# Ledger of designs, part 6: VHH binders against q9m2c9

Target 1, 358 residues: q9m2c9
Amino acid sequence: MACIVEDPQRAGQSNETQIALISGVPDDISKSCLARVPREYHMAMKCVSRRWRDFVCSDEMCDYRNEFNLAESWIYALCRDISGGVFLHMLNPFSSRRSWKRINDYPYIPMREGMGFAVLGKRLFVLGGCGWLEDATDEIYCYDAAMNTWFDVVPPLSTKRCYFACETLDGKIIAIGGLGLNPNAKRTWDIYDPLTRTCKSCSDVNIVPEMEDSFVMDGRIYIRGGVGGSSTAVYSASSGIWERMDDDMASGWRGPAVVVAGDLYVLDQTFGAKLTMWCKDTRMWIHIGKLSQLVMKQPCRLVSIGNSIFVIGKDCSTVVIDVENVRKNKMNGVMVCSSIPKTWDDDIDVISCKSVAI

## First folded at step 1 (VHH)

Design d9 (framework vhh_8dlx_2)
Fold by ESMFold2-Fast, scan of step 1:
Structure d9 (fold): chain B 358 residues (1-358), chain A 121 residues (1-121)
Amino acid sequence: as target 1 above (358 residues)
Amino acid sequence: EVQLVESGGGVVQPGRSLRLSCAASGFTFSSYAMHWVRQAPGKGLEWIGNIYDSGSTFYNPSLKSLVTISRDDSTNTLYLQMNSLRAEDTAIYYCARQYTFGGVIAYFDYWGKGTLVTVSS
């Protein structure tokens, strides 16, 4: 015999009836089905129901697609128009009609030079920069590529900086060095954690203050700066130490850099435009191929998707280079490419480019 | 010594046009981008526009149809042409040199002392 006594402090606890994502289908199976829909249809899915919209816009959707190798990388170009306004263009490389599309909904970002552009997960960050009338800023703007909307409030950097290295590593955004009237910026770096929305500042006397270019490879941030790109530095975030860059590797860094499948590629712009790759085993630069300067407006930006390099010109005209064959066959000077035309006026300038996987 | 000297200001009637000049000295003028900035009495600075060493110009969108920036590298002179002047255009007008490092734009390093434009009837 047992007596059941109900605890009054637990009165009002009841099973919540949750509306299913798909009628008659468990949510885990429904999410699996929704996550397999190509990214180009995600906007239409947001119109089906609030629960579908919430799932499509969620970190859960992004994480699921990444975990099951379903994520599609799209290219986002940060552009400036003739009026100095800053906005995003987007390219879906998986579309049969590959074309750049302007993102219309944005807060006005003031005309600034030396802004950082970083990607973390499904989000794009625009950081810092200097105004025409003012020293460097600490402002951060965030665009969510799954929601297709700008965040209204983002906590600022701990230090105002422009012309700094801006990279993502280990789930955080790292902003290193830079210029401005504040001398503290030149020898410091900020680590921005999006989970806590906090920014931590660190310092080191060996930081190169004037940053021209940077990339992440093998858990390290490689930085080029100074007059004519004469200074290089390597930061290991895991160890917290600054290392010297290989002099032979540094000597070939003569233009924009991109990492494809763990290998460094550089578009050498010293005479014409030549794509080169750093061979770690031989410690030599390998010539991949040549691009016509008559087709590409410099400066160019590089973005990698899979085994392809997207060379994006100043006017957003794009050349797509497949480097898979070079790696497999170990051939020199063999290059397969295609093109994507510009679709807007020539008075538009590309500032920076990143890929976002959703 | 780097110097920027604005001139051409004064009292003008509404609806008229005015051209301001900025005489540059102490540096290779043809190698630098130049800017025009104004400040109305008791208000903050307002960027008007710039001209690169290449001759390319960019303007504040609110002012684009009303102003033209040009340069004469042979005389080291920057110009601001203003049309259809209104009382709200009353301000001190400054020219400024664009700071660059390694060819990269950072901010303004030198300013003129300014020239006053008063639009009144």
Scores: ipSAE 0.000, ipTM 0.190, lowest interface PAE 18.8, mean pLDDT 77

Design e1 (framework vhh_8emy_2)
Fold by ESMFold2-Fast, scan of step 1:
Structure e1 (fold): chain B 358 residues (1-358), chain A 122 residues (1-122)
Amino acid sequence: as target 1 above (358 residues)
Amino acid sequence: QVQLQESGGGLVQPGSSLRLSCAASGFTFSDYAMHWVRQAPGKGPEWVSSISGSGGSTNYATSVKGRFSISRDNPSKTLYLQMNSLRPEDSAVYYCARVGYSRWGSYYFDYRGQGTQVTVSS
């Protein structure tokens, strides 16, 4: 037995009320170290202690990772299964074994058509939509990708809508047009602010009622919709004004669109797949190449990470195109690509896809 | 302005018949398939019947097949549901609905009326 040192008049080691993140290391240095751990290990880190879990789930963790340029963009696909259940699939594109993984979480989210899917920071939002037997809804569901949990309560949209444009711009979600019981819904848009948890509603007679596709580029939301996808419009967030889209630019928008490093790419899937890019300087579409590996199920969803375009089929099978590598090594020929198969035995449908950086 | 207005509901005894009507305005009625959907207290909505724009094709839920008949009069822009041999389980609010076909190969519920209450009770 070791010698006991007696301190009969109050121990000098008082007021230790907070447990250190790492024993013997100051918390600021510990947080810097924990922030450098790759995202794939963050779930394991949450199991180490309550303080580690709280830090990993915190905005402070995200601030450190952004400051150190350590944030990793993972792809989240909103899917439905044969039972009509809605769930999230996720893909870590930096993993050596690139495979889709199902997030098994709250089965209470209802299956709807024409839902909006948006990302703000570490959170995914599912907005609006309608059912075969249900009118358009104003409900919002929020998933926190750092906590891997759904929020219990989110205030609704100001207007019930489905088949609307849904984009993130300047820290806000913008929901434009769509269908619903209120005939004025198709001429309105909602601006949802996550800091105040409120919606601001606006209106313009030039908004098309049904949206087919949209993208954000240079602080503007580009929309295509109406009968046959023939109507286009541009919303400028800085001016709050609706503008006309360049007619030459609009004429080349013949498939899914994505912005890569400030440039617009469109995948024309007619009789195979052709990737084209809008050249801002010449105001012409440039043919980049043909996709040698075809996405088997349409409609396809596009997500960009760095210099890569992820082409995600309706069944979640994925083709990856490195657009810089194609431009360097393939002069308007067959594109260099890789593939990521689906791992499911059951039929699934991809509704929407977004990337979330943590 | 697109409007759908149901009528013809009420309180009836089991085994009775009712005919529901839906007056449509603000769109080209003959271009759209029309549907009847119902919602009973404490239950989710249930699709009852559908009819094509021309009236040449009709479909029914298994629970009402052989008892209910859907029809339309395109000149008057009116949808009908003839309900025969009514049962207590047919008690619900009945909605007239216009459902479009989406670009994703699925239907979407773009307009419905205010509904008409049908109560089947002895």
Scores: ipSAE 0.000, ipTM 0.163, lowest interface PAE 15.6, mean pLDDT 76

Design e10 (framework vhh_8emy_2)
Fold by ESMFold2-Fast, scan of step 1:
Formats: C-alpha cells, sequence, structure tokens
Structure e10 (fold): chain B 358 residues (1-358), chain A 122 residues (1-122)
C-alpha cells in the first residue's frame, strides 16, 4: 500500500450541530482571543469543548500565532527506550521550572540508522534511514505537536535514503544525498512540498555521498560529509546553485552546529567539549567556553531558543548556555550556564532534537 | 575495534531449549543496553529482546514473552538469550546488537555480528 497522510485537523466525519466557540461572542473574535493564550495552557483548552480542541489543533491557530509573533518554540527529543521503542520527550524553555516531560504516545517506528529529522510548522518528520538487516527506506513518519499524535500513514520520499542531509527551508523539506540501493541517490536531492504533497528530485555531481551533519544559515544549507567529514558543500535555495564552503569556516566545523540569531556556533567535541562561534567579520573561530566532558554525555545535540543554546546529552541531561553577550560584541563574552536534569525514565537514548513552534 | 560474536545456535526439535551467547569486546560493556534481533529467510528483521546496562530492566517481543529470557554477565562481557519451548517459527539467524554512539544525524546501532543460525524442525 502507498502511504497516505491523515490530516489531524480532520477527526473523521462529524455530524455535530455547530455551536459558538464562546457563548455570546462571534467566532472570529473568539478565535483571536484563544490564539493569544500562552502555549502552556493549550492542553487545558482542548478539554473545554470539541470546537476548542479542533481550533487549538488547527493550522488556522498555528498560522495566526506565527503571523502575530505569538508562537513559542518548545524542544522535542526523539528517544528510544530499552525495548527499541521510539517516543518523545518535551521541554518547555519558557517554564520557570524547566524539566523534561515524556509524551506517552508511541508510534511503531522501526529503529533505523541515518534517519532524517525535519520540522515544518507544528509537525516533526522522521524520514528514511536503514537498518542493520534492512536496506535504505523511503518511509516518512509525522508527529503533530499541537495534537500530540503520530500520523500512521505519510506519503514516502521519491528516493530511498540513509545518512543524508535533511533540512527545512522555504516551507519545504530538503533531503540531500546519502546512501541507498539506487546508486544515483548519492548525487541527488529531493524537495518535499507539504502543500502539494509532492517530491521533486534533482541531481548534481557536487553532492557528497554520505552526510554527517548540516545546518541552515542565511537561506543556505551547509553540509559536511564524506570520509572523516572531509567534504563540505553549500546549497543556495534562492539561486539553486551549489557553492564551496569557506575553507576557514569548514576547518572549525568539528562538532554539532546550531545557528543563533544568524551566527554559527559549533560544539567542538574532538577533545572534550568546546563551544566556538564563527565570526563573519574577522573570518575566524572564537572560543566561547569549555564544557566538562564528565558532565556532557556524548553524542550531544544542539537546539537554540532565543539567546540560549541547549546542549542535550545522550541521556537528556541538558546544559543551557546564554550567548547574548557573545552575540552582542561578536568577540569576548561570558559563557553563562545552567542545567536541566535528565529525564526520570531509565535506559533511554536521545536520537535527535528539534524545536517546534506553536 | 568493537567486536560482537554470537554463538550457541543449532538444529533442534520443537519444544527444545537453546542458550545463545554473545561475546563483546572493544567497548565498556556495562555502559550499554544490549539487544537480540532475529531474521528468518524471506522476512524482515524482528526485535526479540533487550536488557539494560545494569541488567535491572528487560523487555521482550510478544511472540517470545514467557518463553525467552535475556541476561548478561558484565564481568565476562557476555550477553545471553535463553530460549525455551522452541517453535518452528523461531527458526532464524539471531544477532546481538550494540547501540552506536553517533553524531549529527546517525542513530544508535553500530555493529553487525555474523549471527548464529537457529533451526527448529522435526
Amino acid sequence: as target 1 above (358 residues)
Amino acid sequence: QVQLQESGGGLVQPGSSLRLSCAASGFTFDDYAMHWVRQAPGKGPEWVSSISGSGGSTNYATSVKGRFSISRDNPSKTLYLQMNSLRPEDSAVYYCAKPRYSYGFRSYFDYRGQGTQVTVSS
């Protein structure tokens, strides 16, 4: 069977008599009021009525909140437990008491290596990958953060891929290179458009075959891959052109990368853990600070929210680094750290982390 | 550097028992959860069982629950799977798996052992 996407805004056939969202108030005014409620109360709002639940879960509410700069980015960590089950932990960075909370909705997603992870709007996508006894796949799994529910059926990628670069740019998921049974996959990229539900495949000989890391900055996708991470490439979405990465910039890309307010930060994990920033003005890497290797369990994932970098360890132990002062002068800064303890769940591992704005 | 070697498979009759072993080397064994996975001819891989690094937590596929028991001996760096009341449908190549510590987009299975063949027939 072909994979078909279920729309979470459609709960199936509804023969409900339409009722007002708020008694005595026009629906358009009611919606504007509900859309301004902070995200932490959205779960409680879903319990008020079916119409409130439907609106809170809708693209309409998500789009409104984004348009009026009301959206809040929360962190989702894709984890596995000892049984190989895949599930999510969630962190509200705006909470006064920051703590990881488990989401109890499990998909039956196979455990795969080299999976892509992407976020579009309120949805997180898990794409491709390969198993130890399984060739590369084109399967896509989708989680809706407003509904807190996995979609069972999602249209697949046009090409089976693992160990590929996976980023979102201009409202689309871009899957670049990787490995697969199709020998041409390593020199191609797919552009998945969720509005049309189509994949467009492109090819270029400059695409490196196996990808290890990527990030988006200034409308460009930066990729590192090949043997020992020795190959880099830059895709410019506006021009559709592949460019060379700055050699000085590439030489410092020795760990997970994150972009904070247009500036690139890399956690250099070559020997311990050192946070560095690429200074565009001087074309040099500057040392921000060092994290104890005894505190951070590698491999680490990076997510940025506002002026903070969240360094998420293998066990979900998290260090929060405030880089506001560093960004302000692009030179000297004080690395201010706080910590968030690991989850109470035993024997879990973090696979990937993304922020989802609602 | 990392090595996993499965052993203990063979040809047995239905209702028999077998104990599979996996000898691990090249990593700190007790820091890792370990898994058993099987693959029958013409079928996809099936997860069988898991055990935490300390041995304090175990889990089993519904098809083997109550019949199979996973255990580990951390001092000897060995993983075990005790298989009781074997059925023809248990016939498969059995593999042990270590989670891969990966970076960037890679997940957590980084070694494929040779496997050990289990055949249950009369």
Scores: ipSAE 0.000, ipTM 0.227, lowest interface PAE 15.3, mean pLDDT 76

Design e11 (framework vhh_8emy_2)
Fold by ESMFold2-Fast, scan of step 1:
Structure e11 (fold): chain B 358 residues (1-358), chain A 119 residues (1-119)
Amino acid sequence: as target 1 above (358 residues)
Amino acid sequence: QVQLQESGGGLVQPGSSLRLSCAASGFTFDDYAMHWVRQAPGKGPEWVSSISWNSGSINYATSVKGRFSISRDNPSKTLYLQMNSLRPEDSAVYYCAKGYDIYGLFDYRGQGTQVTVSS
């Protein structure tokens, strides 16, 4: 039988930046193979070698995964604990053992009210807000979900804001209105481009003053604000023009909103928790189902992945609703629910949530 | 270990040109986006330009667009910044930076090279 002799010249090598990713396999084929590994194993892959770690964190890895249509959307919740500490919780919705996991953070993020939370590519952005000793801030914090690391060097917004609308559209973060020491903040919006690290400021006298909620649908940003959420507005990014929202549509916007396959869903939290859908054909809100207040602590946040809506309660308790049959039949909805339990050991509150595809 | 060695800085007159170079070692250069960042005395870092791993995406700060050109030579593991029509406000220490994408965020920077534009 054959004997294998260890090569002494390779013993003691701690840095392998010039060695093949996979022994005996060309790097281009190796990269193609590594890119096909499910996201849940990416942390383990980073432990194999420096070259594997570097590739897993690279743009090249993301390019391969996008080309092969392998990107997986995971949910990130921005939370605060009872002491006011801010941190991220993460949920892999494709895991058979679904559970929220805390992400350790550095640097410290100050506890602020009215912060914006946005996603571009593999990165999460936390923008603005106000605090006990700070009326409003222009600071931006960035978390890279592929590296699992916070970044220190992020350019600020052009205007200090809190309680503003924050949405991603056309590869940019759009921060609209809100409050600040600058009396014109409520009549301005910032278009932040992370690729060029620039922030363009715009203004209009007809902007809704205080923002409570927003969503993106069909290339437009829908905003709800003012006393009791009674004021609505629509921003068209392509034209830069402010438009009026359909009154019938606005009348049903009584809680958090999410868009699934071009259709608007709202969790009406006015009395209990009712999931409703806006039917464009009939111009009416359709009742999809009711959630128990004993299980879902308000305020809830909504995230969509594929044909599913994830309803995330204040305590991170989560209900998953499949809306594929609702979209197909419109007037005859069947709700299929599963649940993910809350974390009881931490007294936590969800501030905002987003999905990040890697 | 990751090493980035910038060179090509110096004292020049307004309107002049300079080409900065950055020699990279200790990592697989062709797997990373690369950036140029500058810092003037008493000011915070300012992002200048980014280039993707394959040169397919290139971005510039508005203050330098049309005057500066970023490029890379993956076989030689070298990043370049061609600076034309230099102005006094371009005076800064220029740093080469290694990043994981083209968003101008990076995990390592070099020692820097001083550029002074003065009559």
Scores: ipSAE 0.016, ipTM 0.472, lowest interface PAE 7.7, mean pLDDT 78

Design e12 (framework vhh_8emy_2)
Fold by ESMFold2-Fast, scan of step 1:
Structure e12 (fold): chain B 358 residues (1-358), chain A 124 residues (1-124)
Amino acid sequence: as target 1 above (358 residues)
Amino acid sequence: QVQLQESGGGLVQPGSSLRLSCAASGFTFSNYAMHWVRQAPGKGPEWVSSISGSGGSTNYATSVKGRFSISRDNPSKTLYLQMNSLRPEDSAVYYCARLGKYYDFWSGYSFDYRGQGTQVTVSS
């Protein structure tokens, strides 16, 4: 049996070496250099030393990358497998070998439906939800994309809710409506501020009950819900009041919605799949192009990165639409798109998708 | 002071069963989800299973689903992992772990609590 020899001098030398980020280089210059490394290598950088790991996981790293326009948006899909296990898939759209990868970590999230999914900075939040025999919950779970670890972050939301709208606006998570044991919960919303660790509960008669879809545009949250998705409402964050949605705009919201460069796009899945855009100037829906429904399993989720829309099918098969160029490249009204296949044989359900910039 | 103490590991043949236990102290056990994590020689830690504070919800890694069962006894403050049909690839140090309900969110640190571990070796 070997014994560990104690050496205080050796320990001191090791500690001093670990304190310096790069030997012979000042830390401020070293941090600037490390911040310029592409995101795909950040996991490898965390293995170099504790100081490199601490810096890569820090807000300081994010501040450097944002200042120099180095931040990369990757797509995170919250998924459920055939057994009801909840997990994250991740896609790096900048990789030449674009493929979905499962995040193998400590997924302590219970099997729930109607969960909210939100992003604040480098962190992903999973909120609420219900089970077949379990009523709505107020629990919140957090994943840090820079650390690649799960955290709990609450006390819970003020109201237990499932099948609710969940959006991020002005550095806060806003959870709107939904179902729960208290029937009045569907007329309330929670504003969760992680900076102060506070959750405010508000109420208004204009809140749509069962949420089907939502999006943020021009400082406002648009929601669709109710029986058959027939009810719409708009929340203004600056005024804190609810307004009526434009009837012409609402009539064209016939599928998943996404905002690209300030414009609203909807994938209309009625009798095939077609991409439409709301023109603010004319107050009319414009047909952009057709997408082959044979390559997509519904329901689809949409995520925007730059001028691209990522159409993510139920099985995580993905189609990429460049909306700036699609009008130039379509054939006989059909959009020419790139695709990213799923890499797993298991049946999975994509619940929600968000992009995280690091 | 949060303390977790694992037991029940040992040397067994493939196809055998083992039951691991974790005695918890220093916190209200029933208020926290609990986890089993394993680490094989030369590999990083691998999450194995989780159970909610009430015991009403459980989850398993795909590699152990159908073979392992997580359970808890809140009155005795004990977490269990029943391991059936053990395979050589299940050989690892098994840790019970607790993630806190509150983290220092803005410092960027995780404060995971885990025990010293219990060694499981599956070998013919």
Scores: ipSAE 0.000, ipTM 0.150, lowest interface PAE 18.3, mean pLDDT 76

Design e13 (framework vhh_8emy_2)
Fold by ESMFold2-Fast, scan of step 1:
Structure e13 (fold): chain B 358 residues (1-358), chain A 119 residues (1-119)
Amino acid sequence: as target 1 above (358 residues)
Amino acid sequence: QVQLQESGGGLVQPGSSLRLSCAASGFTFSSYYMHWVRQAPGKGPEWVSSISSSGGSTNYATSVKGRFSISRDNPSKTLYLQMNSLRPEDSAVYYCATYRPWGSYFDYRGQGTQVTVSS
């Protein structure tokens, strides 16, 4: 699925009869002006006119903002409450007073374990999962961050999956491995293309059925799974071949991973919490710094924005680590931290976190 | 609500055997990897053993390999650790633990069961 909802009010409208975005100004100049408005004001802009709303919600606006290097990455956390309800929490890291804000629009998404969470452009996808009284599902839910709306109907995955790797690569969502009652699914992956609304299934003996963690780096998908997270594999989309991961690199993958400006960082949570970086030049892990277990509730999720890593705890308490000096000097790490407090009770759990650029 | 409850610890002589059990409730036990972690006095936690969701694959710390055996019974939601040829160095509180895919950290731990190996 393209996951772009056409405004019914514009269906069948002739280009010749369309009203200008700004009276007396050509649309190309108007669009350039509107695209330069900071993201925090986009909701207000949607209230100006139908044409402004349509443009602000369009891929065209995202294209202009990307071309002008104006795109702002905001963090979205998929959370569950004590009743098992699922919702999104959002953080604008560019706000002077950074705080988590609950998104009020959400469908009934059942509380499921092992769900996938992926981003394509301005859209967030929640895929698969299983429950204590429910087998693995193929259901997909989609949230449009520009429209601030959940979609009622999204075509499902080809295979019911939970505890699978879920990554975005080459404009597609790739769901790898996982568990379910389908015996044919154990060593398969699904390639979901939102533009064509199609899902293609593939299989390979190198896919571990039980996935623990994954990340994308340098056009490749890295996965870790199996017992104790000791089985690793690397998928190259360009060659279609599964390869073995570097043993030295794999040995340091002992917690959630994030890629910052092409470099791999891991929060090693084996005995406390320490941030480490894989140095490609020396082929060694370097120690960046330690995080206090007293302020961070495990499990933590990592999201990168610019040269910063956002460490998001189970309760959404967030630590921001600036790794610019580590990126510039890969021999020794220097860490600068700040914090963002939680905004709700400790009974709410963060399931997954992603950044969405608009 | 997730609960993990360990049992089977005790005081034993070197060379003896013990079987630890962990009763799980409040989650889909058969969908989670399960782990045994131990903590000796004055030391940090040490990973001991892991078992896959299906029980089809197992892994062990070098210090216990060949002496300990991890197993699970998904219908009864129980995890086991068979400990043979126990040594004084094995004395610790043993915890049953589980974690979600997406990271190698432990989501849930039980209250622990004390194992003391001493003459």
Scores: ipSAE 0.000, ipTM 0.108, lowest interface PAE 19.9, mean pLDDT 76

Design e14 (framework vhh_8emy_2)
Fold by ESMFold2-Fast, scan of step 1:
Structure e14 (fold): chain B 358 residues (1-358), chain A 126 residues (1-126)
Amino acid sequence: as target 1 above (358 residues)
Amino acid sequence: QVQLQESGGGLVQPGSSLRLSCAASGFTFSDYAMHWVRQAPGKGPEWVSSISGSGGYTNYATSVKGRFSISRDNPSKTLYLQMNSLRPEDSAVYYCAKVPSRYYWGSGTPYYFDYRGQGTQVTVSS
């Protein structure tokens, strides 16, 4: 079974025979006007004309919105139901009617465990994974958030892997360790470049086999893995060198982690749920506030947008935490919370969450 | 290195009971949900039961609900499956399984498992 999906980049590549974007208005001014329309209306704009659709889906519009600080970060949650369906939920956190909405699209993604997630520009990538009926895979699937379409034919990883660390750094996807048919998968990492569609493989004895969690901070990838999450390591992409993580820093990594404006936050779920921040200046963990475990179904995922942390529970119920004051005053902070309820009564599990800016 | 070792299977008559055990090593047992999965001859794997790391939450496949009971002893790092009122349809190799993430929680069955032992054969026949 082959599925052919149009490449979104092709949609913007030719417009030489088309009429003006807006009658009586030069194209440069028209593009400036269209690029300033809030993201929530972009789907409607695609219905106006082929030329509007092509511009809305183009790198030109994406680049313009980034240059003029118009890009909006929306949250995408990859979900599964007990019937074996895989689908995306989407949240516009800046809408006056903040609610999770299902993307009514067929992703054509097989349900797998231990899949990697990465975001580059307007695209979300789903990599690897395994099943009881299937060993680890090297398959990659891509969703384009500007075109709202899935691409299920993408060049594969160099190594079949599942339960690996998957992070984006310097415009590339880095897949570290994990499990696979090849015993050496646990000691390797792949650097995938979606622009050149190439994947390079590297190896190092410092890589731990089972990856539980990871995050990117200050040009480094921090990973936690091994038996019971007891092993940590730091990868420096610029030098290609593995370093040991600060033991005091590692001791506080007791739950999901997120980086906000260069500072590390962890939701410590060991006994209750409390948000903590790593203070680089004092090399100490600061307790910010306590959250009710009743509003968060574990495992939780964290996504940061601006000065806010979105705590997304397994059932997609979401708590929003404003940490602006903590970031500015590293001694004491005020945690402001709001909530976004789950979208459906159906049993759904959130697999992973990422923000995509358009 | 994660190791799971099942025991307690055998040949029994319909209506009989068996207790399966799984000895775990190489990980912090109490941090992980544990599962029983079975595979009958010529069929795919079927999830049977799950238990949370603390033992506070359990779940069962409809086909075994009310007949099977899952439990764990965290100090001894052992998982159990008490099987009552066994039927010929319960004949299978039973596997003790762990999911990779220590943060797995809850209601519903995982579709896949990263670790399992070598299994223990249960045959229910007259």
Scores: ipSAE 0.000, ipTM 0.206, lowest interface PAE 15.5, mean pLDDT 76

Design e15 (framework vhh_8emy_2)
Fold by ESMFold2-Fast, scan of step 1:
Structure e15 (fold): chain B 358 residues (1-358), chain A 121 residues (1-121)
Amino acid sequence: as target 1 above (358 residues)
Amino acid sequence: QVQLQESGGGLVQPGSSLRLSCAASGFTFSSYAMHWVRQAPGKGPEWVSSISGSGGSTNYATSVKGRFSISRDNPSKTLYLQMNSLRPEDSAVYYCARELYGDYEGWFDPRGQGTQVTVSS
C-alpha cells in the first residue's frame, strides 16, 4: 500500500495538528490505540493525517510499544549490488508472505570493506570502513526505520577505523580497535552517544587490532580477532574493565555468534555448518544440529528474534531455526526449520544484518 | 492472550471420515496462516496441512494429500480439517497452530490442547 504524505490535494485542508487524533476520543487514549496497531500497517497509518504520521514516527510511540512489549523486530540486511551500490533489504518475519524487500531510499555510501553496522532504538548506523583507493574513514550514515529515511548529516567517529568491532551497549555505540593510518586506532575504542552526538575515545592494551567477530551477552562485549582469529577479549560494562574470556568458551567460537534468551549460539563453519550452544553450568559446547552446506551460501550472518535464529546467507537466502526446546532441554531438543527465498534482485551480497524493533 | 481450541476427534473405523475444528481467539485470525500438526505416541510432531490467511492457498503433506481438506471461516475465527478415508496410521493427537513467521510451510505455534483421533478396527 502506497503512502503519499505530501499530496497536493490534501495540502489545502485544515491544519490536522489542531484536530483530535481520533474524532470523539481523547488523545491519550487515541495514542494508546494507535501504538497497538501491528507494525505492518504503520506505513498506511502515516497516510491518514500529518498528526498520525508525526506520532507513528515519534519516540513516544516507540517507547510505548517497547514498554508494553508490542515492539516487532524486523530484519535489515546491508547489501551491495553488482555496481557497488550499498542499500538495505528488509524482512518482516511476522508477515504470512515472508519475502525480502528492497528499501529504495539510501544515500551514496562508497564501496567500502570492514564497515561497522549497529542499531540503537529505531535507527541503523553504518560506520567507518576502508576502500582500495581510500584508507579508513570516520564517516557515519544513519537510517531511521520508523521514518524510512536516511539522515543526510551525522557527526563522524573520533577515529578513522575499519575491520573493527561494533556493538551497542547501554544506549551507546561502541567501536573497538581496527585498522587504518591512525596508529592510535589499533588500541583505542570510541563511544558514540546518540543523545549528545559526541564521541569519546579510550585506550586499552587488551584490544585486539584486527576484529573478526563480536557479540553482547549479559552486559559484556565479547570480541574475537587477531592472527588466526584466536585472540579474545571481554569488556564488562558493570566494572568498566577488560577481562579474559573463558578458554573453554573461546575454543568453540568458530563462526558467527548470536545470543538467544541469554544463551550463546555459534554456527561452527570450520568443516561444514553445525549449530552449537554454550552451556554455562557445565562449561561445555553442546551440538544442536547440522545444516546442509548445499542450501546455505557462506559467509552466513545470524540474527535472533524471540526463540528463532535467522541464518542469512551471502545471497540473502534465509534458514529459520527454532531453539525454544533446545534452550529448555539443552540436549535432544526438537529443532524445527523453515526457509525464506532470496530476493528477485540479481547478484547481491549481504554485508551485515541487524534486527530493529518498532 | 492467544488461544486455540481443537475439537471433533474420536474413535473411528478405517475408511471413516471426521471433521476437526479449531476455534481461535486473542489475535487477528485472518492475518495469519494456520496449520494442522499431529503427533502419535513415541513419534515427533508431523505437519499435516496449511492454509493462507485469505484461504487462497493450501498445502498438504504427501501422506494425506487427496484425503484431507483444510478450510477456514475468518468471520467465525474457525479452522477446519476434513479427514476422509482414514487409516490406522492417521491415529494421533491433532493440534491447530498459528504461523509465527512466514509462509504456508513456515513456523507454527501449537497453543491448543489438541484433539485425539484414533483409527482402529
Scores: ipSAE 0.000, ipTM 0.112, lowest interface PAE 19.1, mean pLDDT 77

